# VH-VL binders against Lysosomal-trafficking regulator (mv): the designs that were tried, part 20

Target 1, 99 residues: Lysosomal-trafficking regulator (mv), of Drosophila melanogaster (Fruit fly) (q9w060r2686to2784)
Amino acid sequence: SLNSQILYNFAAKFLPVDGEIEGEIIITDLKLYFLATYRCRYFNVNCDIANITEIWLKRYQHQETAFEILLDTNKSLFFSLQNADDWKIMREVFCDKIV
Key: E = the ipSAE of ESMFold2; O = the ipSAE of OpenDDE; V2 = 0.75 times the mean of E and O plus 0.25 times the DockQ between their complexes.

## First folded at step 9 (VH-VL; framework fv_diridavumab)

Design s4 (from q6 with heavy chain H99D, light chain L96T; at its last look DockQ between E and O 0.37; V2 from the best seeds 0.00; counts 0 for: pae E 6.4 > 2)
Fold by ESMFold2, look of step 9:
Structure s4 (fold): chain C 99 residues (1-99), chain A 121 residues (1-121), chain B 111 residues (1-111)
Amino acid sequence: as target 1 above (99 residues)
Amino acid sequence: EVQLVESGAEVKKPGSSVKVSCKASGYTFSNYAISWVRQAPGQGPEWMGGIIPIFGTPKYAPKFQGRVTITADDFAGTVYMELSSLRSEDTAMYYCARDSVYFGDEAFDIWGKGTTVTVSS
Amino acid sequence: QSVLTQPPSVSAAPGQKVTISCSGSSSNIGNDYVSWYQQLPGTAPKLLIYDNNKRPSGIPDRFSGSKSGTSATLGITGLQTGDEANYYCGTWDSSTDAGVVFGGGTKLTVL
């Protein structure tokens, strides 16, 4: 359960170095989550938004629908959104972090 | 050839710890969950925990929470399990096992041959 | 006792049929997929059935699985002496974030 209101949820893929994981990005006022759509009990991506230092806009499959998120640990996470309108919203939500 | 190979058998005293390795080969190591499952003599298997190496956060069975640490070295293609505060009841075969589904969980389709950890005074 | 309940043993003659039951609850079998494993003497477990009723490549169709409610069943037809083994069911249990749970096993004897 969340103690804060869910502000956005976007259909998305998490893009590890050599694959794709379908799921949803969920954004609250404090955290960003990725929840895979298929069953995987060992996988959980969430981070505090405050720990995101940079976001780089990217193309995926020739479309401007993706983000690379850099954490304060220098770890990066790469996502693509399934919907171009959601991509625009995510850009606005994180405008202060976009490089 | 897809395979998992555990490190060699260990004999330990109560109160010590053991660290067992599982070397994976023949598949994309980072993207499949690897679990540790033990089996005491005459007993059924018992899941201890698992990890998907690329995400690095293990999940542990509650019985072992606080005593078990599972880590992965993506470069070496190796998963480790460390069990601390050993008791005689920890004497068992220890297996590593791979989940059958890319970035998922469903069933364990590849098992190592297992390694014995014996805890005796 | 284990979270999943299996009979301790079953037996049948070569060529016959046997079933092995696995009883659980709504937090495990009722809520998640069941797998079955064969463990021959002195060997690691081997996957026989996944996703309730599917066979991996190389498992003959005389092995079958089914699930109804909070119970699962492994069926083995055309029994062979080489089928003597322990058989375990496994699934995910969500009641305590407990993870994977197994039955205590069923020893199959082919006489």
Scores: ipSAE 0.016, ipTM 0.671, lowest interface PAE 6.4, mean pLDDT 86
Fold by OpenDDE, look of step 9:
Structure s4 (fold): chain C 99 residues (1-99), chain A 121 residues (1-121), chain B 111 residues (1-111)
Amino acid sequence: as target 1 above (99 residues)
Amino acid sequence: EVQLVESGAEVKKPGSSVKVSCKASGYTFSNYAISWVRQAPGQGPEWMGGIIPIFGTPKYAPKFQGRVTITADDFAGTVYMELSSLRSEDTAMYYCARDSVYFGDEAFDIWGKGTTVTVSS
Amino acid sequence: QSVLTQPPSVSAAPGQKVTISCSGSSSNIGNDYVSWYQQLPGTAPKLLIYDNNKRPSGIPDRFSGSKSGTSATLGITGLQTGDEANYYCGTWDSSTDAGVVFGGGTKLTVL
């Protein structure tokens, strides 16, 4: 249910504490989406970019392109990107939120 | 040890509501989906709905839409299932079950022991 | 009545092989991964197979799963008396947008 124009599409992993889920991050004008590759519907997530308070760049599970998204609800989501180029783009797009 | 501990047995009158709890422990509570699956005597499992606490948005089976409410309390590490307008057909064992990130699409690897809900006049 | 169709019962002697079928449609088995569960009397279901043919840790390799088209199959070799139980298949049904569906169950009797 993507209602906005897709601006970026990144191969990514959702990183729960005990594992990882392959998928993609889709960035639109207003929202960030994560879609799991194996169609696990519970792990498809979207959030309003406006509700993202901070982004922390982290090393997680030996992944150099990991980052944590903090939401205004005090919830946080851990992701990693598969491509270095996407990592650069992500940092540029969300530069104002990166701590 | 990963486990789901459900609340005790319930006996309810028709038309009333029941709220069953499922306390999760031994893993990161917010990152795993918890589903409610009931099983009437002599019948197979029936999925009612589920929630992943970190996202906070429950999903319901069409059959129970409007009559079931699933919520999560991150502080308590507990998921709740409330079923309203109870009828005799709701008499069943109610399980909570974890949908693990290890098992991809809709595989429940951890189950509670179940909560018996009996609806009788 | 169940969205997924299973034979009501199967039986075999110890040491033999049995198969349990699970028939669905293009909106469920045909489109999504299938899981299998074992339920011993008086207990909660136990995951046997996920993603059509994968076994969780602790599940012996005498349990196997496969999927073809809109049907799935659970295989049990070297049948043991302890295998006597009900077995259920499950998957996601996309026709309901959000809905896990189960088979009606198969009672396995070890002769």
Scores: ipSAE 0.045, ipTM 0.754, lowest interface PAE 4.1, mean pLDDT 90
ESMFold2 (binder alone), look of step 9: mean pLDDT 89; pTM 0.925

Design s5 (at its last look DockQ between E and O 0.65; V2 from the best seeds 0.00; counts 0 for: pae E 5.7 > 2)
Fold by ESMFold2, look of step 9:
Structure s5 (fold): chain C 99 residues (1-99), chain A 120 residues (1-120), chain B 111 residues (1-111)
Amino acid sequence: as target 1 above (99 residues)
Amino acid sequence: EVQLVESGAEVKKPGSSVKVSCKASGYTFSNYAISWVRQAPGQGPEWMGGIIPIFGTPKYAPKFQGRVTITADDFAGTVYMELSSLRSEDTAMYYCARHTYFGDEAFDIWGKGTTVTVSS
Amino acid sequence: QSVLTQPPSVSAAPGQKVTISCSGSSSNIGNDYVSWYQQLPGTAPKLLIYDNNKRPSGIPDRFSGSKSGTSATLGITGLQTGDEANYYCGTWDSSTDAGVVFGGGTKLTVL
């Protein structure tokens, strides 16, 4: 459920090991969500921002549009953003977590 | 090499609960959704819900909301399903099944199934 | 009654062709992909067709799938006695976020 203040909404892809899933990232004051647009409707994600330990800036398909989120459970989630402006905003929002 | 193995058959009283495990092997456990699908004798399959271990949040069919709990243990490579407030109508074969990422929620790998019998 | 409607049974002789229909609605077959499963006696279901018409590795090309509007069809050619089984269609149903739904099944008899 989205009952927090929504700060940002980015068109994105979630990148599992053997595919990609189109959707959007929603950032609130407390949480990061991924909501799948079509197919694989099972793939809605949320995590507490406080549980994110590191963010690594990455390339995807030779473009600097991706990032990897490391959680305090030692799991990681890999996303690509559709817009370079959104990628720049993500860098500023999470500047204290970027390695 | 890819396998799903459910825990052994269970016989339960009405009103009690059952917890069934599904051990996955031979693939990247965290990255694939696993669902529970049951099949009463002589009937078609019925989807109960599922989970993608990397996301950790399960989804449930509306019919089972409030009675079913699905969890995953990444270390053990195991998904669990607990069904509470058992009734005789819950007597069925229970399967775990792996989703594909690019199908219409199709199930490409199935366990052999385990029987849950609810009787007095 | 199942959300997806299948004939309860079909039959044909060895070597013949059969088709099995699956009828749904715009909330399921009409806007989502269809899968088909074979269930041999005493076994778990096995995926035959996904994404309406694609075969997973190891499924012979005598199994085929198609979809038109709110209906889907499984075709089996070169019928063998080993094809005697129950067949189920499945898809996603978006009405009230219902999730995965299956047909009631079609029993195929090879005479």
Scores: ipSAE 0.088, ipTM 0.730, lowest interface PAE 5.7, mean pLDDT 86
Fold by OpenDDE, look of step 9:
Order: C-alpha cells, then sequence, then structure tokens
Structure s5 (fold): chain C 99 residues (1-99), chain A 120 residues (1-120), chain B 111 residues (1-111)
C-alpha cells in the first residue's frame, strides 16, 4: 500500500480519548501513513498530505510531542512522537501547515 | 452511558440484501472500531468485518469478502452492515460490537443484536 | 468448524472451580492475545477477560485467564448459579488476514 518513496519514519502514538495506540508515522512525498502495532490493525490509516489543512502543536495527556492533524474533511487526528529528533524533523517537514 | 443500538429485526427472501444499522452513543464514535459479529442459532459468534469510522476503511472476513459492505456515518454516529445475496444460512443474530483500545481482538461493548431471518 | 477449539460443555456444583480450555494454533492464540466472553441465555456476549488474563471493570476476580503456547484457559472459582452460560474464547488470526476468530463455545452447567 506504500506506493511512494518513504521520506521519514517516526515512532508515534495515536491518541484517542481513552488511551494511546503505538505505531509509526510514515511520510512519503504525497502521503502520511500511520501504521498501528499489530494488535491495533484497524488504526492503520493513510491520507494525502495535501488534505492536511492545519497542524496544531499542543500538550496532550502530559505528552510534550503531541500534535493534532486537521484534515479538509474537518476530521482531526491526535498523535505524539516518541523521539525528540523526529519531533524536530516533523516540524520542519510540515512547517507550512503548523499553526 | 456507552451503548450500541441496532436496527430492528429483518425478514428477507433468499437472494435479497439486508442492511443493519448500529448507532453508537456515549463515547467518541469516530475513534473506536466497530465490528459486526453474527451468531446463528445454536452456534458461536462469527466475525464478519469491521470499520473504524474516522478512517472509513473496512476490514472483512475472507468468508464474507465481496458479499458484505460495512460503512460508517460519523455525523449520524452509525455503522452499517449490508449483506447481499442472502441465503438461509445467513439466518442469525447480528451484533455490532465495539473494539477496545487495548486490542482489536476484544470487544467491550455489544449491541443487543438484530435478528435476520432468511426464508423463502 | 470453529478456528478455536473448546470443550462443548463443562459442569460443576456451586462453590467449585471449573476450567474451560481454548486450543488454537501459531497463527492465532500462538501470537495474539486471547479474550473470553460470557453469554447468558438470550443476551449478547459479555467481555470477561482480555489480554489473556486481564479483567474489565466489573468482572469479579473469580474469573481468571491464562495462556500458554497455542492454548488458553478460563478459570472460574466459587461457581455460582448465575455463571451458567456459554463461554467463548476469541483472538485474532493472522493467517491470510482472517481477522477475529472465536471458539465454538462451552456450555457451563451449574449442578
Amino acid sequence: as target 1 above (99 residues)
Amino acid sequence: EVQLVESGAEVKKPGSSVKVSCKASGYTFSNYAISWVRQAPGQGPEWMGGIIPIFGTPKYAPKFQGRVTITADDFAGTVYMELSSLRSEDTAMYYCARHTYFGDEAFDIWGKGTTVTVSS
Amino acid sequence: QSVLTQPPSVSAAPGQKVTISCSGSSSNIGNDYVSWYQQLPGTAPKLLIYDNNKRPSGIPDRFSGSKSGTSATLGITGLQTGDEANYYCGTWDSSTDAGVVFGGGTKLTVL
């Protein structure tokens, strides 16, 4: 399902209301993928980067590297990165979308 | 209160289709995967497939691939299951069930079930 | 034919202990967590055990779960008449992305 060249791979957590899902965020030239741990097969998702309207950097559940991705569908996804270096890279890559 | 409310009982002819709804309330609907699990009389549960509404990507059991369609309406907080080409063997109680966040293999909330009867 | 194998029935007197086995393979129980469900007559299944041995809130500690290899076991101590029900094990089967699978069920009769 990964049809584009992988540019970045971040260890990440999806942050639902009642918990957190471990996985990874994979960034290609066109798409952002979240692949959940094997126990959370339903949380695999991909979206066109072009459909990301805004990214909000925020604290969430006491996590410093949390951020919210807003999509043009008016849906939002909360994530956190587990690596400070990845956090820096993510902010650089999506600097034009960070509010 | 977290609950899943399913649509009413259905009686269908062989070859027809049935669409069952599952309305969720009391929690963040879009973030929880919901599966359909049916149970024929005297049998155990059988997983049919599921969907996580926010992603809109359903997963189906191989047995039902091509014959079942699972969709979600985030606005209505409802998941649907449509089963086509019905046969007598499809007579069963159809449950919608919410997956837990600690594992996709576990269901913590269940609907009361919808009886689907397929008879000529 | 259920992917997971359970004994069709078990029975015991009130106050006693019963165990229900669930046998699978390396593609399911062997590499995924097992859940257990109680189904009272005329009701939907109820989650009893998840992650092999964890209890959701509201489930008494009379219910326990364990897993070893490709098999899992549900234990019920201090058996009560209200425990009479069907019990099902469940897990994820990775074989050809089969998805969630259940056992055939075990009918527990309280004598």
Scores: ipSAE 0.041, ipTM 0.756, lowest interface PAE 4.4, mean pLDDT 90
ESMFold2 (binder alone), look of step 9: mean pLDDT 90; pTM 0.927

## First folded at step 11 (VH-VL; framework fv_diridavumab)

Design v1 (from s3 with heavy chain F103S; at its last look DockQ between E and O 0.11; V2 from the best seeds 0.00; counts 0 for: pae E 7.7 > 2, placed apart)
Fold by OpenDDE, look of step 11:
Structure v1 (fold): chain C 99 residues (1-99), chain A 121 residues (1-121), chain B 111 residues (1-111)
Amino acid sequence: as target 1 above (99 residues)
Amino acid sequence: EVQLVESGAEVKKPGSSVKVSCKASGYTFSNYAIAWVRQAPGQGPEWMGGIIPIFGTPKYAPKFQGRVTITADDFAGTVYMELSSLRSEDTAMYYCARHSVYSGDEAFDIWGKGTTVTVSS
Amino acid sequence: QSVLTQPPSVSAAPGQKVTISCSGSSSNIGNDYVSWYQQLPGTAPKLLIYDNNKRPSGIPDRFSGSKSGTSATLGITGLQTGDEANYYCGTWDSSTDAGVVFGGGTKLTVL
């Protein structure tokens, strides 16, 4: 559940190995969420922004719309944003973590 | 070969807890969800809950909420199901089963052979 | 008492066709894909049909699935003695008790 103020909401795809899941990224003052639009009902991402160590800008399908989030647990999350403007906003929001 | 290997049969007393394991192999562990489905003697399957190993946040059936705990060990490729406050009605075959994270209907295409849990005084 | 309703039993002779119905509601079959499972005695369930009408690899075309409204149907043609088993439908229920739900099962007897 969302426990803090929503700052941003982006249409996005989560990109695990060998696939993609459509949904939305929700950014609050403390957390980053991903909610799947459909398919698997178990699917959700819930991470503290404080636990994000690095963000790598990536290409997805030859578009500058993706990024990979590295967590302090050494796990990573790969996302692609549906809108280029949202990608620009994401870069600004997490400018201090972009490598 | 894709397979799910479950832990051995359990005999438990009422009020105790049981923890069953399900080791997955032969496929990319993080690309599938693992669900637990039990079946009492002479009854149909009953979904208990499931988890996607990538995120580790399980979903439970309302009937078992508060009494079941599903966890995943990504490194071991293993999912666990712990059921507490056991009662005689929990006597059943407990299956783990996988479905794709891309599936729209949680269709379980691979099943373990099941773990028999018997609860008796 | 199952969320999805199936006939308790069906029977037919070898070579014949049988259908097994699965009745639900707008919160489950009416809104989500249906899967079918075969369970032979002493074994785990086996996926027969997914996404209402799709067969996994290895499942013969004698098995078919369909969905209309809040009901689904499993069809088995060219019935064989080895088809004698219990059959279950399954889907997701989006009601307050959200989760995967199964039918009560149908015992198929080959006469």
Scores: ipSAE 0.093, ipTM 0.769, lowest interface PAE 2.8, mean pLDDT 91
Fold by ESMFold2, look of step 11:
Structure v1 (fold): chain C 99 residues (1-99), chain A 121 residues (1-121), chain B 111 residues (1-111)
Amino acid sequence: as target 1 above (99 residues)
Amino acid sequence: EVQLVESGAEVKKPGSSVKVSCKASGYTFSNYAIAWVRQAPGQGPEWMGGIIPIFGTPKYAPKFQGRVTITADDFAGTVYMELSSLRSEDTAMYYCARHSVYSGDEAFDIWGKGTTVTVSS
Amino acid sequence: QSVLTQPPSVSAAPGQKVTISCSGSSSNIGNDYVSWYQQLPGTAPKLLIYDNNKRPSGIPDRFSGSKSGTSATLGITGLQTGDEANYYCGTWDSSTDAGVVFGGGTKLTVL
C-alpha cells in the first residue's frame, strides 16, 4: 500500500477574494491539504501534488510570504504563510513547480 | 478495513468521571477528525465534541464545555474522551465517529459500535 | 427539544415512496450542508446522504436528499422491509460557538 506520510505542516492563511481563513498547510509525500483552524464549510484543499502545474511567488501585506498554486484544472489557490522560514521551505519543496 | 473500536462498557457513580477510548485502524489516523456522539435510550444522537489529530485542537459542544476532555495519542492511534461530574442523565451509548475535515457538512462516514456508560447510585 | 425537527414516525408499504422532513433555521440548514443517517435497531448510525444530496459508495440511488431554505428532505423509493429503521438528519449550527446538531429521529415502518 502507498500510505501518505506527513512531511511538513505550515501555519497559513487561505486568501479568498473576501478576507482570510486561518489554518494550516499539510504536505505529505503525495498530497497538499489546507485545513482551517475552524471549520470552513465552503473551502477545503485536498489535491495531488502531481496536479500542481505552476507556483507563483507573491507578496502579501508588503512581505514575500505568499504563493499562488495553479492546478491542472486551471483553478488557482492563493495562500500566505505566517513566517519566512516556512515560505523558504515551501520554495525548496516545490522548486520544480515555481515559475 | 477501516474500524473504530471503543473501550468496554462502564458503570459509574454520580460525581465520578469516565474515560472512554477509541482505537482507529485501517486508515491514516491524522487525516480525519474523530468526534464523540452519545445517544440516550430512545433519543437522537448528541454531538459532544471532537478532535483533529493533526491539529491537536479539540472542539467541544457548549453543553459539555468544562466537563469533557478529548485528546489524541498518535502513537497508539487512539482518541480519548473523559466526562467528569457524572449524572444519571449521562447514561447513554457513546460512539466515536470519523468525518472528513474536507467536507462542509461534518458527515460521519465511519462509526464505532458504541459503548455504554451507566451512571447509577 | 431538538434544534432540528423531524416527524416522529412515517409509514408506507413495500415498493412505495416515503419522504422524511428535517426543519431547522438559518443558522443551520439554511447555511450549512445536511447529512442523513440510517440506524437499524441495536446498531450504530450509518451515513446515507452527505452534502445535502450525495450518496457514499454502496448507497443505492433510491435514497435521495434535498434541501430548500431551512428544511431538508430524505426521499426513499422502492421501499423494502429492510429499510425499517430510525433516520436522523444532521448539520452544523452556527448560532453560537458552532457545533454539530442532529434531529430527534423519524421511525420508518414498512407495512
Scores: ipSAE 0.014, ipTM 0.610, lowest interface PAE 7.7, mean pLDDT 83
ESMFold2 (binder alone), look of step 11: mean pLDDT 90; pTM 0.929

Design v2 (from s3 with heavy chain V101I F103E; at its last look DockQ between E and O 0.68; V2 from the best seeds 0.00; counts 0 for: pae E 5.0 > 2)
Fold by OpenDDE, look of step 11:
Structure v2 (fold): chain C 99 residues (1-99), chain A 121 residues (1-121), chain B 111 residues (1-111)
Amino acid sequence: as target 1 above (99 residues)
Amino acid sequence: EVQLVESGAEVKKPGSSVKVSCKASGYTFSNYAIAWVRQAPGQGPEWMGGIIPIFGTPKYAPKFQGRVTITADDFAGTVYMELSSLRSEDTAMYYCARHSIYEGDEAFDIWGKGTTVTVSS
Amino acid sequence: QSVLTQPPSVSAAPGQKVTISCSGSSSNIGNDYVSWYQQLPGTAPKLLIYDNNKRPSGIPDRFSGSKSGTSATLGITGLQTGDEANYYCGTWDSSTDAGVVFGGGTKLTVL
């Protein structure tokens, strides 16, 4: 559920090992969501920001628009933002978690 | 070879619970969704729910919400389906089935051989 | 009772063409991709068509799929005795978050 106040909404791609999924990242005061814009209805990420241990800035297709989220479960999620300005905002929002 | 291997047949009493496993192999486990689809004798398939292991959050059919639990073990490459408060109407063949997260959406391209669950007094 | 409606049965002689219809609504077939499955007796369903009209590897071109509006159709040409089976359509239903839904099935008899 999206009961918390939405702070940011970014056009993004989720990047699993063998492809990419278009969607949007929604950041609230407590959570980070990824919602696919089409296709499989299982495409949703619901992460407590508190459970994010590290964020690694990454390149995707030779552009500095991606990042990898490391969770306390030792799972990681790889994303790419479609807008470079959104990527800058993301860096500022999660500056304390960026490694 | 891509395959889904399900656990053995179950015979249960009404009111009890059953947990069926589905071990996946031959592909990148976390990048595909596994769904559970059951089929009662003489009936068509009925979707119960599914999970994408990489996300970990299952989706359930409204009919089974609150009574079914789907989980994934990435290390074991296995998805589980637990159905509680069993009743005679739950007697069916229970299939796990895979579908892509990119193309084909909920098109199930790989199926297990099924697990027979019989609920009787 | 099924969300998607199929004819209970169809029949034809070997070599002929048959079509199986699948009728839905705007909340399912109308806004999502349709898949078709073949189920032989005593076996799990087998994917025949996905994304309305695409064939998985190994599925002969005798099988075809189409979608128009809130209805989908499975076509089988050059009917063979081995095609005798139950056929199901499936798609996602967004109505009240219902999830994946299947048709009631069509029994194909090869005369």
Scores: ipSAE 0.201, ipTM 0.812, lowest interface PAE 2.3, mean pLDDT 91
Fold by ESMFold2, look of step 11:
Structure v2 (fold): chain C 99 residues (1-99), chain A 121 residues (1-121), chain B 111 residues (1-111)
Amino acid sequence: as target 1 above (99 residues)
Amino acid sequence: EVQLVESGAEVKKPGSSVKVSCKASGYTFSNYAIAWVRQAPGQGPEWMGGIIPIFGTPKYAPKFQGRVTITADDFAGTVYMELSSLRSEDTAMYYCARHSIYEGDEAFDIWGKGTTVTVSS
Amino acid sequence: QSVLTQPPSVSAAPGQKVTISCSGSSSNIGNDYVSWYQQLPGTAPKLLIYDNNKRPSGIPDRFSGSKSGTSATLGITGLQTGDEANYYCGTWDSSTDAGVVFGGGTKLTVL
């Protein structure tokens, strides 16, 4: 399913309105994916990095480990990273989109 | 009360398209996938595809890839299924059904009553 | 021919027990959870069993499920005339990402 070279792979949670879904964020040169850890059926997130307009750094459970991705469709996706080092890398990788 | 309600029955000619809606109510719409399952007369159910509304990206059964489009309107709590290039073998009862996106299985715990699509010349 | 194979019919008297088999493969039942559905005449399917052997709220314990290898079984004890219906198994099939698959159904007759 991935058609680009994988650059980063972060353990993460997708944060819908009232829950948590464990998985991984995969970043390629062109795309950002979220893949759930178990029974990954319909459950994929797949966006072109070019379609990301803004990234907002956020707190989750009182920790600065989360971010919200705004898409050019006005949808947003909310994620939390498990590892603080991965969160620092995320800031570097997308520094031009962070507001 | 948790319920799924499909739009009304349709009679179509071969080669045309049909679009069926599924209105969800009584639960948090974004926590569940909605799938479309059809059942031809005298046959078992056949999964066509599904969508998780907050992702907006559907998954389709290979048999229907290229003919089916599934979309969601999160504000309206409604999922749509459009089937194009209709043939007589598409005559069936069409159901929407839901399953949780948090549990480890794909069981459909709530079904609509179904709606008939009849394709005849 | 359905991916999952069920007997076309089974029958027994009220109060008796029946089992309904569902045969699949390693790409579906062998590696994924099985669900079972009851479809009464003129109605939509209703979930009876999920995760191979779990019952949703409101399903009595005379309905049971099990799985062994690439086969699953629905058991119904204490048969009632109201159990007369079609029964379907369902699961995920991962061969070429085929998705959810169902059996062709078993008609249960309570004589």
Scores: ipSAE 0.057, ipTM 0.709, lowest interface PAE 5.0, mean pLDDT 85
ESMFold2 (binder alone), look of step 11: mean pLDDT 89; pTM 0.927

